VH-VL binders against q0atu2. Designs and how they scored, part 129

Target 1, 119 residues: q0atu2
Amino acid sequence: MLDKKARIRTSREYRNVFEKGKRLSGRFLIIYYVENALDNNRFGFITNKKIGMAVIRNRIKRQLRAIVREYQGQVKNKHDIVLVARAGIGKSSFEGMEKDYIAIMKKAGLFARNANKID

## First folded at step 6 (VH-VL)

Design m54 (framework fv_ivicentamab_arm2)
Fold by ESMFold2-Fast, scan of step 6:
Structure m54 (fold): chain C 119 residues (1-119), chain A 119 residues (1-119), chain B 110 residues (1-110)
Amino acid sequence: as target 1 above (119 residues)
Amino acid sequence: EVQLVESGGGLVQPGGSLRLSCAASGFTLSSYAMNWVRQAPGKGLEWVSIIYEGGYTDYASWAKGRFTISRDNSKNTLYLQMNSLRAEDTAVYYCARGLSEPGYSFDLWGQGTLVTVSS
Amino acid sequence: AYDMTQSPSTLSASVGDRVTITCQASQSIDSWLAWYQQKPGKAPKLLIHKASSLESGVPSRFKGSGSGTEFTLTISSLQPDDFATYYCQQYDSYSYPEWTFGGGTKVEIK
């Protein structure tokens, strides 16, 4: 699980990300993201009924939170990011969801810039 | 018209360094993922490096630590800094634009610049 | 590892022939495959992306098909301009940071 400070909790906070943020689509995930005025990142997770029954949606939410937590240190600070699961995500493996997340975050420019290597 | 023009290739001795440039016209480099792809004489295509839209970079495993991809948005120019060059780095180096899908195919290529590593 | 195997390596054909080139991925890449044409001394040109989507300006005689691990490029009636080397490329985001090209297929005059 993510710490409470790193979670988007209210409908008002979700609405802000959707209205002011950028949108990027991957295979199984859509992200909406916007810079915040805080000292930390916050993540939100949306799994709708098109994905499947509550047991499947809850598994996917847990897996997405685990993935986000694992890569939290690579995410550029001061962002609100909402992950929306596509209908097809229920057929994906954990590894597939993880790779989709990494690809989207790289494309969005939300992973911190690599430091140039010095010989 | 959209174009990519590479320059900076030439003859270099083993262990030497070389910086390649790729000038873009007709579009903005920072809006695309940009790539370097090489081709040894008489051989096939080999991907070298990418800089994603947001500035994150990735490299072929053999290129890590020796090659650095970068861009200068003010000059609309892509670069590849190559250090510790080896005979097997001899190739035509192409810059290529990533087609913005969930993944990236390469829809626009420059003419290539020849790098020869020989004593 | 996402290995890409093209066959044949070389193919001899005459104008008007139907030509088929095959590309096999070592694991599923869904439809994330592109086909490129390269003429001697020239840069590659994108012909087809997402396995079957023909690029603007590419003649309709070129057709891509397949999904998963097996893909084909077909030229229904070979023209003089089509004698070239063809490359497939996987660009499955699951493989990042790997963009793997096949070994190429040279289409030569018989």
Scores: ipSAE 0.365, ipTM 0.808, lowest interface PAE 2.9, mean pLDDT 89
Fold by OpenDDE, second read of step 7:
Structure m54 (fold): chain C 119 residues (1-119), chain A 119 residues (1-119), chain B 110 residues (1-110)
Amino acid sequence: as target 1 above (119 residues)
Amino acid sequence: EVQLVESGGGLVQPGGSLRLSCAASGFTLSSYAMNWVRQAPGKGLEWVSIIYEGGYTDYASWAKGRFTISRDNSKNTLYLQMNSLRAEDTAVYYCARGLSEPGYSFDLWGQGTLVTVSS
Amino acid sequence: AYDMTQSPSTLSASVGDRVTITCQASQSIDSWLAWYQQKPGKAPKLLIHKASSLESGVPSRFKGSGSGTEFTLTISSLQPDDFATYYCQQYDSYSYPEWTFGGGTKVEIK
C-alpha cells in the first residue's frame, strides 16, 4: 500500500526527481521518474490551479493516489515517481485517468515484467 | 440560519424515474461540495454522489449510469435525477454539505425525502 | 473503496455508563474518519471529524481516537440525549469511491 515510506514528501525529494529524472507526458499526466537507492518506490503528486478549484485538485489527487495504489505492486522497484496532473484531467473520468496512467507507465518501462493488470 | 430542504420523493414503479431537489438557504451551494446520501428503511447510510465546487461530479460505483447529480446556481438548488429505479433504491435520500477541509465530512444535512420503489 | 466494520451493532447501556464504539477500516485511512449521530426520523449529525476533532457544540463527553485502521468513539458518561445510532465514515484520500460508512451502532437504553 501507499504508506509514508512510499511517499515523496520533502521539497528536496521533489527537486531531485525534477532535476535528475526523466519526463514523459501523457494525455492527462506528466510523470517524472528517477531511480532511488531504496528498496521501495516513492510517489509524489502535483496538482496546480490550472486544473480547477482546490476541492477539484484534491479530488484529482485522491483519484491518482487510488490508481497508484492499485498498480503499485506491478511497478519496478527503486524508483521515485512524481505524477503531475495536466489541466484537462479535471474533466476526465476515473477510468480515463487510469488508462492514461497505465499507458504512460508502460511507455516509461516502469512496470515489472510480470505485471498482469496492465492490459 | 443555514439549512437544506429536500423534496421530490414519493412512490414510483420499478423502472421509473424521479428527480429529487434540495433547496439551500443561508449559504451558496456552489461554494461547497454537495452530496446525496441515502438510507434504506432500518439500514445504514450509503453515499450516492457528489458535485464539487467547480461543477465536476462523481458517483458511487453502483450509482453510475442511473443517477445524475446537478445544481442550479440561480435557484441555489441541488438535484438528483434517478432513472431505472429498482426496489433496492427505496430509501430516504439526504442532501449533505461537504467541507473541503477537513476531509469532506458532511456538516449539514437536510431532513431527507422518502423514495419508495414498488410495484 | 475501503470496507468499514463497526462494532457492536447494538449496545444496551444506562445513563452514566461509559460507552465505546469501534470502527475498523480494511486499510489504513490515516486520520480521515468522521463520526455521526442519528436519532430516529432525523438526519445524521456530524460529531467528530479527522478522527478526534469535535464539532462545535458537541459535548466534551464525546471523544474520538485512533488512526490507521482502528478507531473508537467514546462517551465517557452516557446522557439521556445520547441514545441514538452512531456511524463512522471514512474519507480517505486513497480510496475510490471516497465515502464509506460503517454499519452503525445503536445505543439503546438498558
Scores: ipSAE 0.006, ipTM 0.624, lowest interface PAE 10.7, mean pLDDT 89

Design m55 (framework fv_ivicentamab_arm2)
Fold by ESMFold2-Fast, scan of step 6:
Structure m55 (fold): chain C 119 residues (1-119), chain A 119 residues (1-119), chain B 110 residues (1-110)
Amino acid sequence: as target 1 above (119 residues)
Amino acid sequence: EVQLVESGGGLVQPGGSLRLSCAASGFTLSSYAMNWVRQAPGKGLEWVSIIYEGGYTDYASWAKGRFTISRDNSKNTLYLQMNSLRAEDTAVYYCARGLSEPGYSFDLWGQGTLVTVSS
Amino acid sequence: AYDMTQSPSTLSASVGDRVTITCQASQSIDSWLAWYQQKPGKAPKLLIHKASSLESGVPSRFKGSGSGTEFTLTISSLQPDDFATYYCQQYDSYSYPEYTFGGGTKVEIK
């Protein structure tokens, strides 16, 4: 669903984001993010066993990828971003996950807008 | 000491425009989400708008299309541009700093500036 | 947007009284609720965030409790400085707009 070049794939790349990046917590999501030297954004997704059975974890991961893909045009370029699902996410709705993602991305300053800052 | 000081309020005719300012001292505005909250005479508090740390903005549904929140980082000043003013917009307008959590509560407030919309 | 309903709208009390103010959300907001105090002619002051976390400098007689849809602000022994209007505010990520205030509760002298 999300293009291959827009995905974090190696353990080394995930480790870099966790060690060097900033961390923000939302209601259902934790996001780690750091600027990269590429011309595009890359996303990683982590669903831990505390969320539930593999079937539930895989569903959540697919839904998060769909949300990220939907809003990718609004994300400031040149960032590696890892989304970590919190334990309570399994009982949330798709809309709830989407709203939490939007809120945390706005807070992080990762959503781009051409706002006039002097009016 | 941290402080917010609003200015720009006054008497304006229905259909008119007004720009409010909020000068911050003792801290950097761009490091916080900043808000406008209003209160009509003898009434309760009503959230108007937010500019998040990254510059993305949100508005109360009734404010969309008429009000614009912006920030000038070089002047450490927040603005609210109000257009197409109605009698119902008569209120004290407060500038408020967001306490960063999932979502925002407001930990620092200015003294407020009165906007009166009257024919 | 979630409705935030405060009760009572007004409350008459004496110094030393235990005062209880309630706030109800139309939908669950978990613990994402703040309480404010506003004195006449003044800006609001944050007392409590995340339902029960007391702000630095706020007297310990103020206590917030609750989760989900039912929240309470309690003043265990009302002082002269506590006669004011109190507001709750939700900031849950499911709500749009996310920052809805209750209608307020005026605590006035009996």
Scores: ipSAE 0.065, ipTM 0.715, lowest interface PAE 5.8, mean pLDDT 87

Design m56 (framework fv_ivicentamab_arm2)
Fold by ESMFold2-Fast, scan of step 6:
Structure m56 (fold): chain C 119 residues (1-119), chain A 119 residues (1-119), chain B 110 residues (1-110)
Amino acid sequence: as target 1 above (119 residues)
Amino acid sequence: EVQLVESGGGLVQPGGSLRLSCAASGFTLSSYAMNWVRQAPGKGLEWVSIIYEGGYTDYASWAKGRFTISRDNSKNTLYLQMNSLRAEDTAVYYCARGLSEPGYSFDLWGQGTLVTVSS
Amino acid sequence: AYDMTQSPSTLSASVGDRVTITCQASQSIDSWLAWYQQKPGKAPKLLIHKASSLESGVPSRFKGSGSGTEFTLTISSLQPDDFATYYCQQWDSYSYPELTFGGGTKVEIK
């Protein structure tokens, strides 16, 4: 589960990310992301009806939250990031979603280096 | 004025190496996905490589292991290091700027630099 | 990576003609397709992105249409400056390791 402080919760906050943020597409995911004025990252999740029935959309949402939680320590601080599931995500495996998330976050430059390592 | 200027092309023997440069002016390279696209004499366009805004790279399958895309943000210059060159690599090489929309399209191109691989 | 099939490879036309060029993707690419114009000895020029969005400064006689697997570029009233080679290009997350260009269509004077 992600802490409340790490979640984008209001329509106003989602709108800000969509209007001011950058967009990057992966195979199963689209991310919208923008730097925030907070000391932490916040994540939002969108699963549209095009993905499938509520049971499928709820499963996808749970799995995406688990993936984000697992990798939250690698994400550059002070960002609001919204994950939008693409229509084809319902046919993907958990591993497939995880690999897509890692790839898209790396492409966006959002994965931070170890803070204690200088190279 | 925004512009891309390629340089470094020339005659090289099979098995040789060559480094192409692409100098950008009027905009910041690191804010865009930058690409190399080539065109053999009398043939069509063929994508070679991309360096995304965040620094992640991808290559055409035939280029992987032989070609390396990189950039120097302090010099606002893009590079393509080409190793193990073959006669089939003979082409005009273009530097192209990718618009980070849903997907990438190339809104700005250099005039190209000719690479001839011949013994 | 998805194959892009562009047709015809060459067409002959006269000034004032309506010209149609087609691109077929081997799998759906939604609307993530761009069209380029290239004149001999010159770099390509972006005409249309996202299947139908006209690039700034491009004449309104150029129109892109289509979605999914079939896309069309139409030049409604061909001008002397329009004799060139045209290329389509796709980008979709399902083929994100590679971009793909169509084979090109050369529009020649009749």
Scores: ipSAE 0.008, ipTM 0.619, lowest interface PAE 8.2, mean pLDDT 84

Design m57 (framework fv_ivicentamab_arm2)
Fold by ESMFold2-Fast, scan of step 6:
Structure m57 (fold): chain C 119 residues (1-119), chain A 119 residues (1-119), chain B 110 residues (1-110)
Amino acid sequence: as target 1 above (119 residues)
Amino acid sequence: EVQLVESGGGLVQPGGSLRLSCAASGFTLSSYAMNWVRQAPGKGLEWVSIIYEGGYTDYASWAKGRFTISRDNSKNTLYLQMNSLRAEDTAVYYCARGLSEPGYSFDLWGQGTLVTVSS
Amino acid sequence: AYDMTQSPSTLSASVGDRVTITCQASQSIDSWLAWYQQKPGKAPKLLIHKASSLESGVPSRFKGSGSGTEFTLTISSLQPDDFATYYCQQFDSYSYPELTFGGGTKVEIK
C-alpha cells in the first residue's frame, strides 16, 4: 500500500488534476498529471463500472497500486498523477498493466533517467 | 516543411565504431519520440532504438550495450553511437519520428544512411 | 517481442486487380498495428495506423482491417505506382519496448 501522503484522497483534489492537468492515454490506462506545490508525489486511482463488477474493480485498483509502489522511486517528484483504468483493463494480465504503466510514464516524461527500477 | 537528414554512414571494419547523425528541420526533436530503424540489403525493416519525448531510451535486445541513442537539443540533431560493429550490422539506417499514439508508428522518415561493416 | 508473420512474401498482380496482404501476430495486439509502403530506393511511407486509420494523402483504394491477431491490407484496384514492398508493424504494450515489423510483401505489377 502507498503512504497516506502519497495518495490523492479527496474529490476536490481529483477534480484539480482533471481540470488543470495534462492527459495521456495508454492501451489499458489513462493518466492525468500536474505539478504540485508539495515535497512529494501523490497518486490517485479510478476504476469505473465499465471495467466490471466491484470485485474485479477492486482487484485492478490493488494491482495498479502495487505497480505504482514498485516504480515510485523512478517518478519525478512534485506531481499529482491520477491513473484511470480503461474498460479493456479487465482482459489484461498484471504484466500487461505494468508494461502499459511504464510505457505511458516514459512517454509523459515523468520517469527520471536512471538504470534502477526500469531494468 | 518538416525533414530528417541522416549522415555519418560509411565503411568500417568489424569491431569498429561509427556515429550516425540525423538533422531535423521544420520541427523540434525534443517534442517527439525519435527512433532508429535499419534495413539490411534486400531484407526487411528492423527497429533499433527509441528516445522518448522526456529523454528516456529503449533498445532492441541485440542493440543493448553496443548502441547508444542520444540527441542534442541545441543542434536539433539525433545520434546513434554504434560500437563493436559486426558484419550483420550492415544496413541502411533510417531515423524516424514517432507518431504519438498509445504506442508509436512512424510518420516521418529520413532518406537513410548506409553502414557497411566489412574487412 | 511478438512474432509478426506477413504473407505472402511476394505476389504478382495486374493493374486493376484486388490485392490482399495478411499480417498475423503470435499474440493479440488489439488494434496497435500500422502499415507502410516502401518503393525501391526510398524510405518507408506510413499508409495506415491503428489498423484501419488511413493517413492523409493516401489514396482511398488502400484499406486496413482486422484486430487481435489477424490483419489485412487491401488495395481495391491496383495501380502502377503501387509497385512496392509493404510492411506491417506492431506497437502493442505487451511486447514493450520492442517494436516489431513483419517480413514484408513485395507486390510486383505485370
Scores: ipSAE 0.154, ipTM 0.727, lowest interface PAE 4.5, mean pLDDT 85

Design m58 (framework fv_ivicentamab_arm2)
Fold by ESMFold2-Fast, scan of step 6:
Structure m58 (fold): chain C 119 residues (1-119), chain A 119 residues (1-119), chain B 110 residues (1-110)
Amino acid sequence: as target 1 above (119 residues)
Amino acid sequence: EVQLVESGGGLVQPGGSLRLSCAASGFTLSSYAMNWVRQAPGKGLEWVSIIYEGGYTDYASWAKGRFTISRDNSKNTLYLQMNSLRAEDTAVYYCARGLSEPGYYFDLWGQGTLVTVSS
Amino acid sequence: AYDMTQSPSTLSASVGDRVTITCQASQSIDSWLAWYQQKPGKAPKLLIHKASSLESGVPSRFKGSGSGTEFTLTISSLQPDDFATYYCQQYDSYSYPELTFGGGTKVEIK
């Protein structure tokens, strides 16, 4: 799981990322990202009702948090990053979501040169 | 108006090195994912490397460790540093601009520059 | 990542003919496929992206279709300017970082 300080929690903080951030789209994910003034990265997760029922949305959200945690050490410091799940994500595998996340983070320049799992 | 112009190709001995350049005009390179695509004489197109909007890079498996893609935003120029060249690297090398949707397809190509690796 | 198989390798046709070129992906790429035209000594030119979206300035006789693993480029009423080699290219996000082209189909005069 992600630490409390590594999460975007308030509506105001989410709004800041959407308004001032850059946007990149993948197959199943959209990220919005902006540099912050903190010592750490913060992540937000949005799974809206067009994805499916609460059971599906909660599963997707847990899987995305697991993916973010796994690659946490590869993310460049001082960013607020919001992951928005696209409607089609409900049909994706865990592997598919992971590949999409890695690809988007690399495109954004937010990953270290080599993207590795935290071990 | 928008244009890509490659240069730096030529005859080189096996084991040698060359640096290719691609000068962009009419648009800003850093706003796009820039690519190198090659074509051996009489053969098909083969993707070589990409530098994403955020500056991260990826390579075809056979190019890893030998080729390095880079860009100089101040000169609006893309580069491909090719080391340890082999006869099978003989090809016309094209610079291509990638559009994301969510992957990359190429809407603008340079005229190509010929690299011949021969003893 | 994905193998892209293009057929036929060479196609002989006459002006006015309907020409069909196929492209097969080794696994589903949804609709993330582009088609390019290349004339001898020239750089490739984008014709179609997202399997069926025709680029501005490309004649309406070019049509792309398909999804998943099977894709087709059709040229109705072939014109002299259409004798060229055609390539498909997948750009599915699951294939990052590898972008792959088909082997090409040469459309030549009968």
Scores: ipSAE 0.090, ipTM 0.717, lowest interface PAE 4.2, mean pLDDT 87

Design m59 (framework fv_ivicentamab_arm2)
Fold by ESMFold2-Fast, scan of step 6:
Structure m59 (fold): chain C 119 residues (1-119), chain A 119 residues (1-119), chain B 110 residues (1-110)
Amino acid sequence: as target 1 above (119 residues)
Amino acid sequence: EVQLVESGGGLVQPGGSLRLSCAASGFTLSSYAMNWVRQAPGKGLEWVSIIYEGGYTDYASWAKGRFTISRDNSKNTLYLQMNSLRAEDTAVYYCARGLSEPGYPFDLWGQGTLVTVSS
Amino acid sequence: AYDMTQSPSTLSASVGDRVTITCQASQSIDSWLAWYQQKPGKAPKLLIHKASSLESGVPSRFKGSGSGTEFTLTISSLQPDDFATYYCQQYDSYSYPELTFGGGTKVEIK
């Protein structure tokens, strides 16, 4: 579960991310992201009917929130980030979703880089 | 038209440095994952480095600590800073554009610039 | 990093022949594979992405197939313009950070 402060709550806030934000796609996930004027990150989650029935969509949402919470400390501050599950996500494992999330966040430049590099 | 043009290649002594440039026209570099790929004379293609849309960078293991990929968004130009050059770095260096969806196949390539490392 | 093995390294063929090039990945890459064509002195050209999706402007005689660890590029009726070196490349998100090319297959005139 993410704190209320760390969640995108209104249609206007979602619309802002989609209209102003950048987009990156992974294997199972798409992210839309934009810098915000707040002191914190906020996350939104979208699972559409193409993924499956409400039971499946709710399971996916819970798993994505758990992944986001786990890695919250590595995300660059002051961003609104919306995760959109792709149609194929229902076939992925939890580990598969987690790997995809890490990969796309690194590609977006939203995760901390490795500080220990060999010269 | 959409185009990539490399420059900056030439003859360098072992231990020397070179900076390669890749000028993009017809599209915005920061919207794509940009890559450097090299090819030694008569040999195959070898991936060197990537800079993702968000600015995160990755390198082939042999390139880490010696090569640095970067971009200047105001000039719409990609760079490869090459330090501590060795004879085995002799190759044609290509810049290549990676499509972000479905992954990063290289749909656009420059013509290449030759780097020769020799006394 | 995934190893990509192409075979054969070189093949000789005549105009009108069917040519098959194979690419093997050391681990499953699902369908995240591209094929490139390179002519002497020229940059590579993307032919096929996602194992079987033909790029715009590429002749229909080029076909990609396969998934997992085994992939093939087939040229159904070889034309003079097709004598070139061909490369496969994996771009599976799970292989992050590194992208890997196969060793290449040179298609020569008999």
Scores: ipSAE 0.032, ipTM 0.671, lowest interface PAE 6.8, mean pLDDT 86

Design m6 (framework fv_ivicentamab_arm2)
Fold by ESMFold2-Fast, scan of step 6:
Structure m6 (fold): chain C 119 residues (1-119), chain A 119 residues (1-119), chain B 110 residues (1-110)
Amino acid sequence: as target 1 above (119 residues)
Amino acid sequence: EVQLVESGGGLVQPGGSLRLSCAASGFTVSSYAMNWVRQAPGKGLEWVSIIYEGEYTDYASWAKGRFTISRDNSKNTLYLQMNSLRAEDTAVYYCARGLSEPGYSFDLWGQGTLVTVSS
Amino acid sequence: AYDMTQSPSTLSASVGDRVTITCQASQSIDSWLAWYQQKPGKAPKLLIHKASSLESGVPSRFKGSGSGTEFTLTISSLQPDDFATYYCQQYDSYSYPELTFGGGTKVEIK
């Protein structure tokens, strides 16, 4: 479970990320992200009706929250990040969603790692 | 207009080094994944390297350890450092802008710079 | 590494002909494939991305289709401006990090 401090909760907070943030698209996910002035990261999750019925959308939200929780410690501090599920996500596996999340976060520079060094 | 201009190509001896530059105008390179793609005389296109929006990098397997992609966002310029050059590295080297999708297609290309590796 | 096999390597055609170029991936790449046109001495030009999405300004006679491992580029009525070399490119970075091009198809005057 994500603590309430780690959640983007209000329409105003989501609007801020969409208006001021950067966008990066993955296979099943889109992220919008922006630095915040807080001491922690905050995450938001969006699934629209084109993904499928409420039971599918709720399953996807639960799985995305689980993935975000698992990788919390690798995310650069002080960011607001909104995950938007793409229409095709309903047919993906949990592993597929997880790999997509990792790839997007690395491409965005949001994982605090130095995997490739330039000498 | 948006434009990419490569420079730094020329004649180098086998085992030598060369640094290519790609100057961007009309857009900001830090907002995109940037790529190097090469083409040997009379041959096809071959992807060399990418630097992602978050500064993470990837290379063709044959380029790893010899080539290094980098950029200076303040100068809006992309670089390719090429070491231990071989005759088979002879090619026109193109700078290309990645169109953000799960992976990347290339929507903007420079005109290329010729690198000839010969004694 | 995903091999991209493009066929034919050369194709002779006349103005008005329907031309089809095929691209095959050694592993499934879903729809993550782009098509490029290159004229002698010039940089490549993006025609189609995501297998079938036509770029702005590209004539409607160009059509991309396919998914998985087999893809086609079709030019429904070849024009003089279309004599060029065409390349496919896979970009399924989640299965394979390298961005692989096909070998190219040269469309020549018959």
Scores: ipSAE 0.148, ipTM 0.722, lowest interface PAE 3.9, mean pLDDT 87

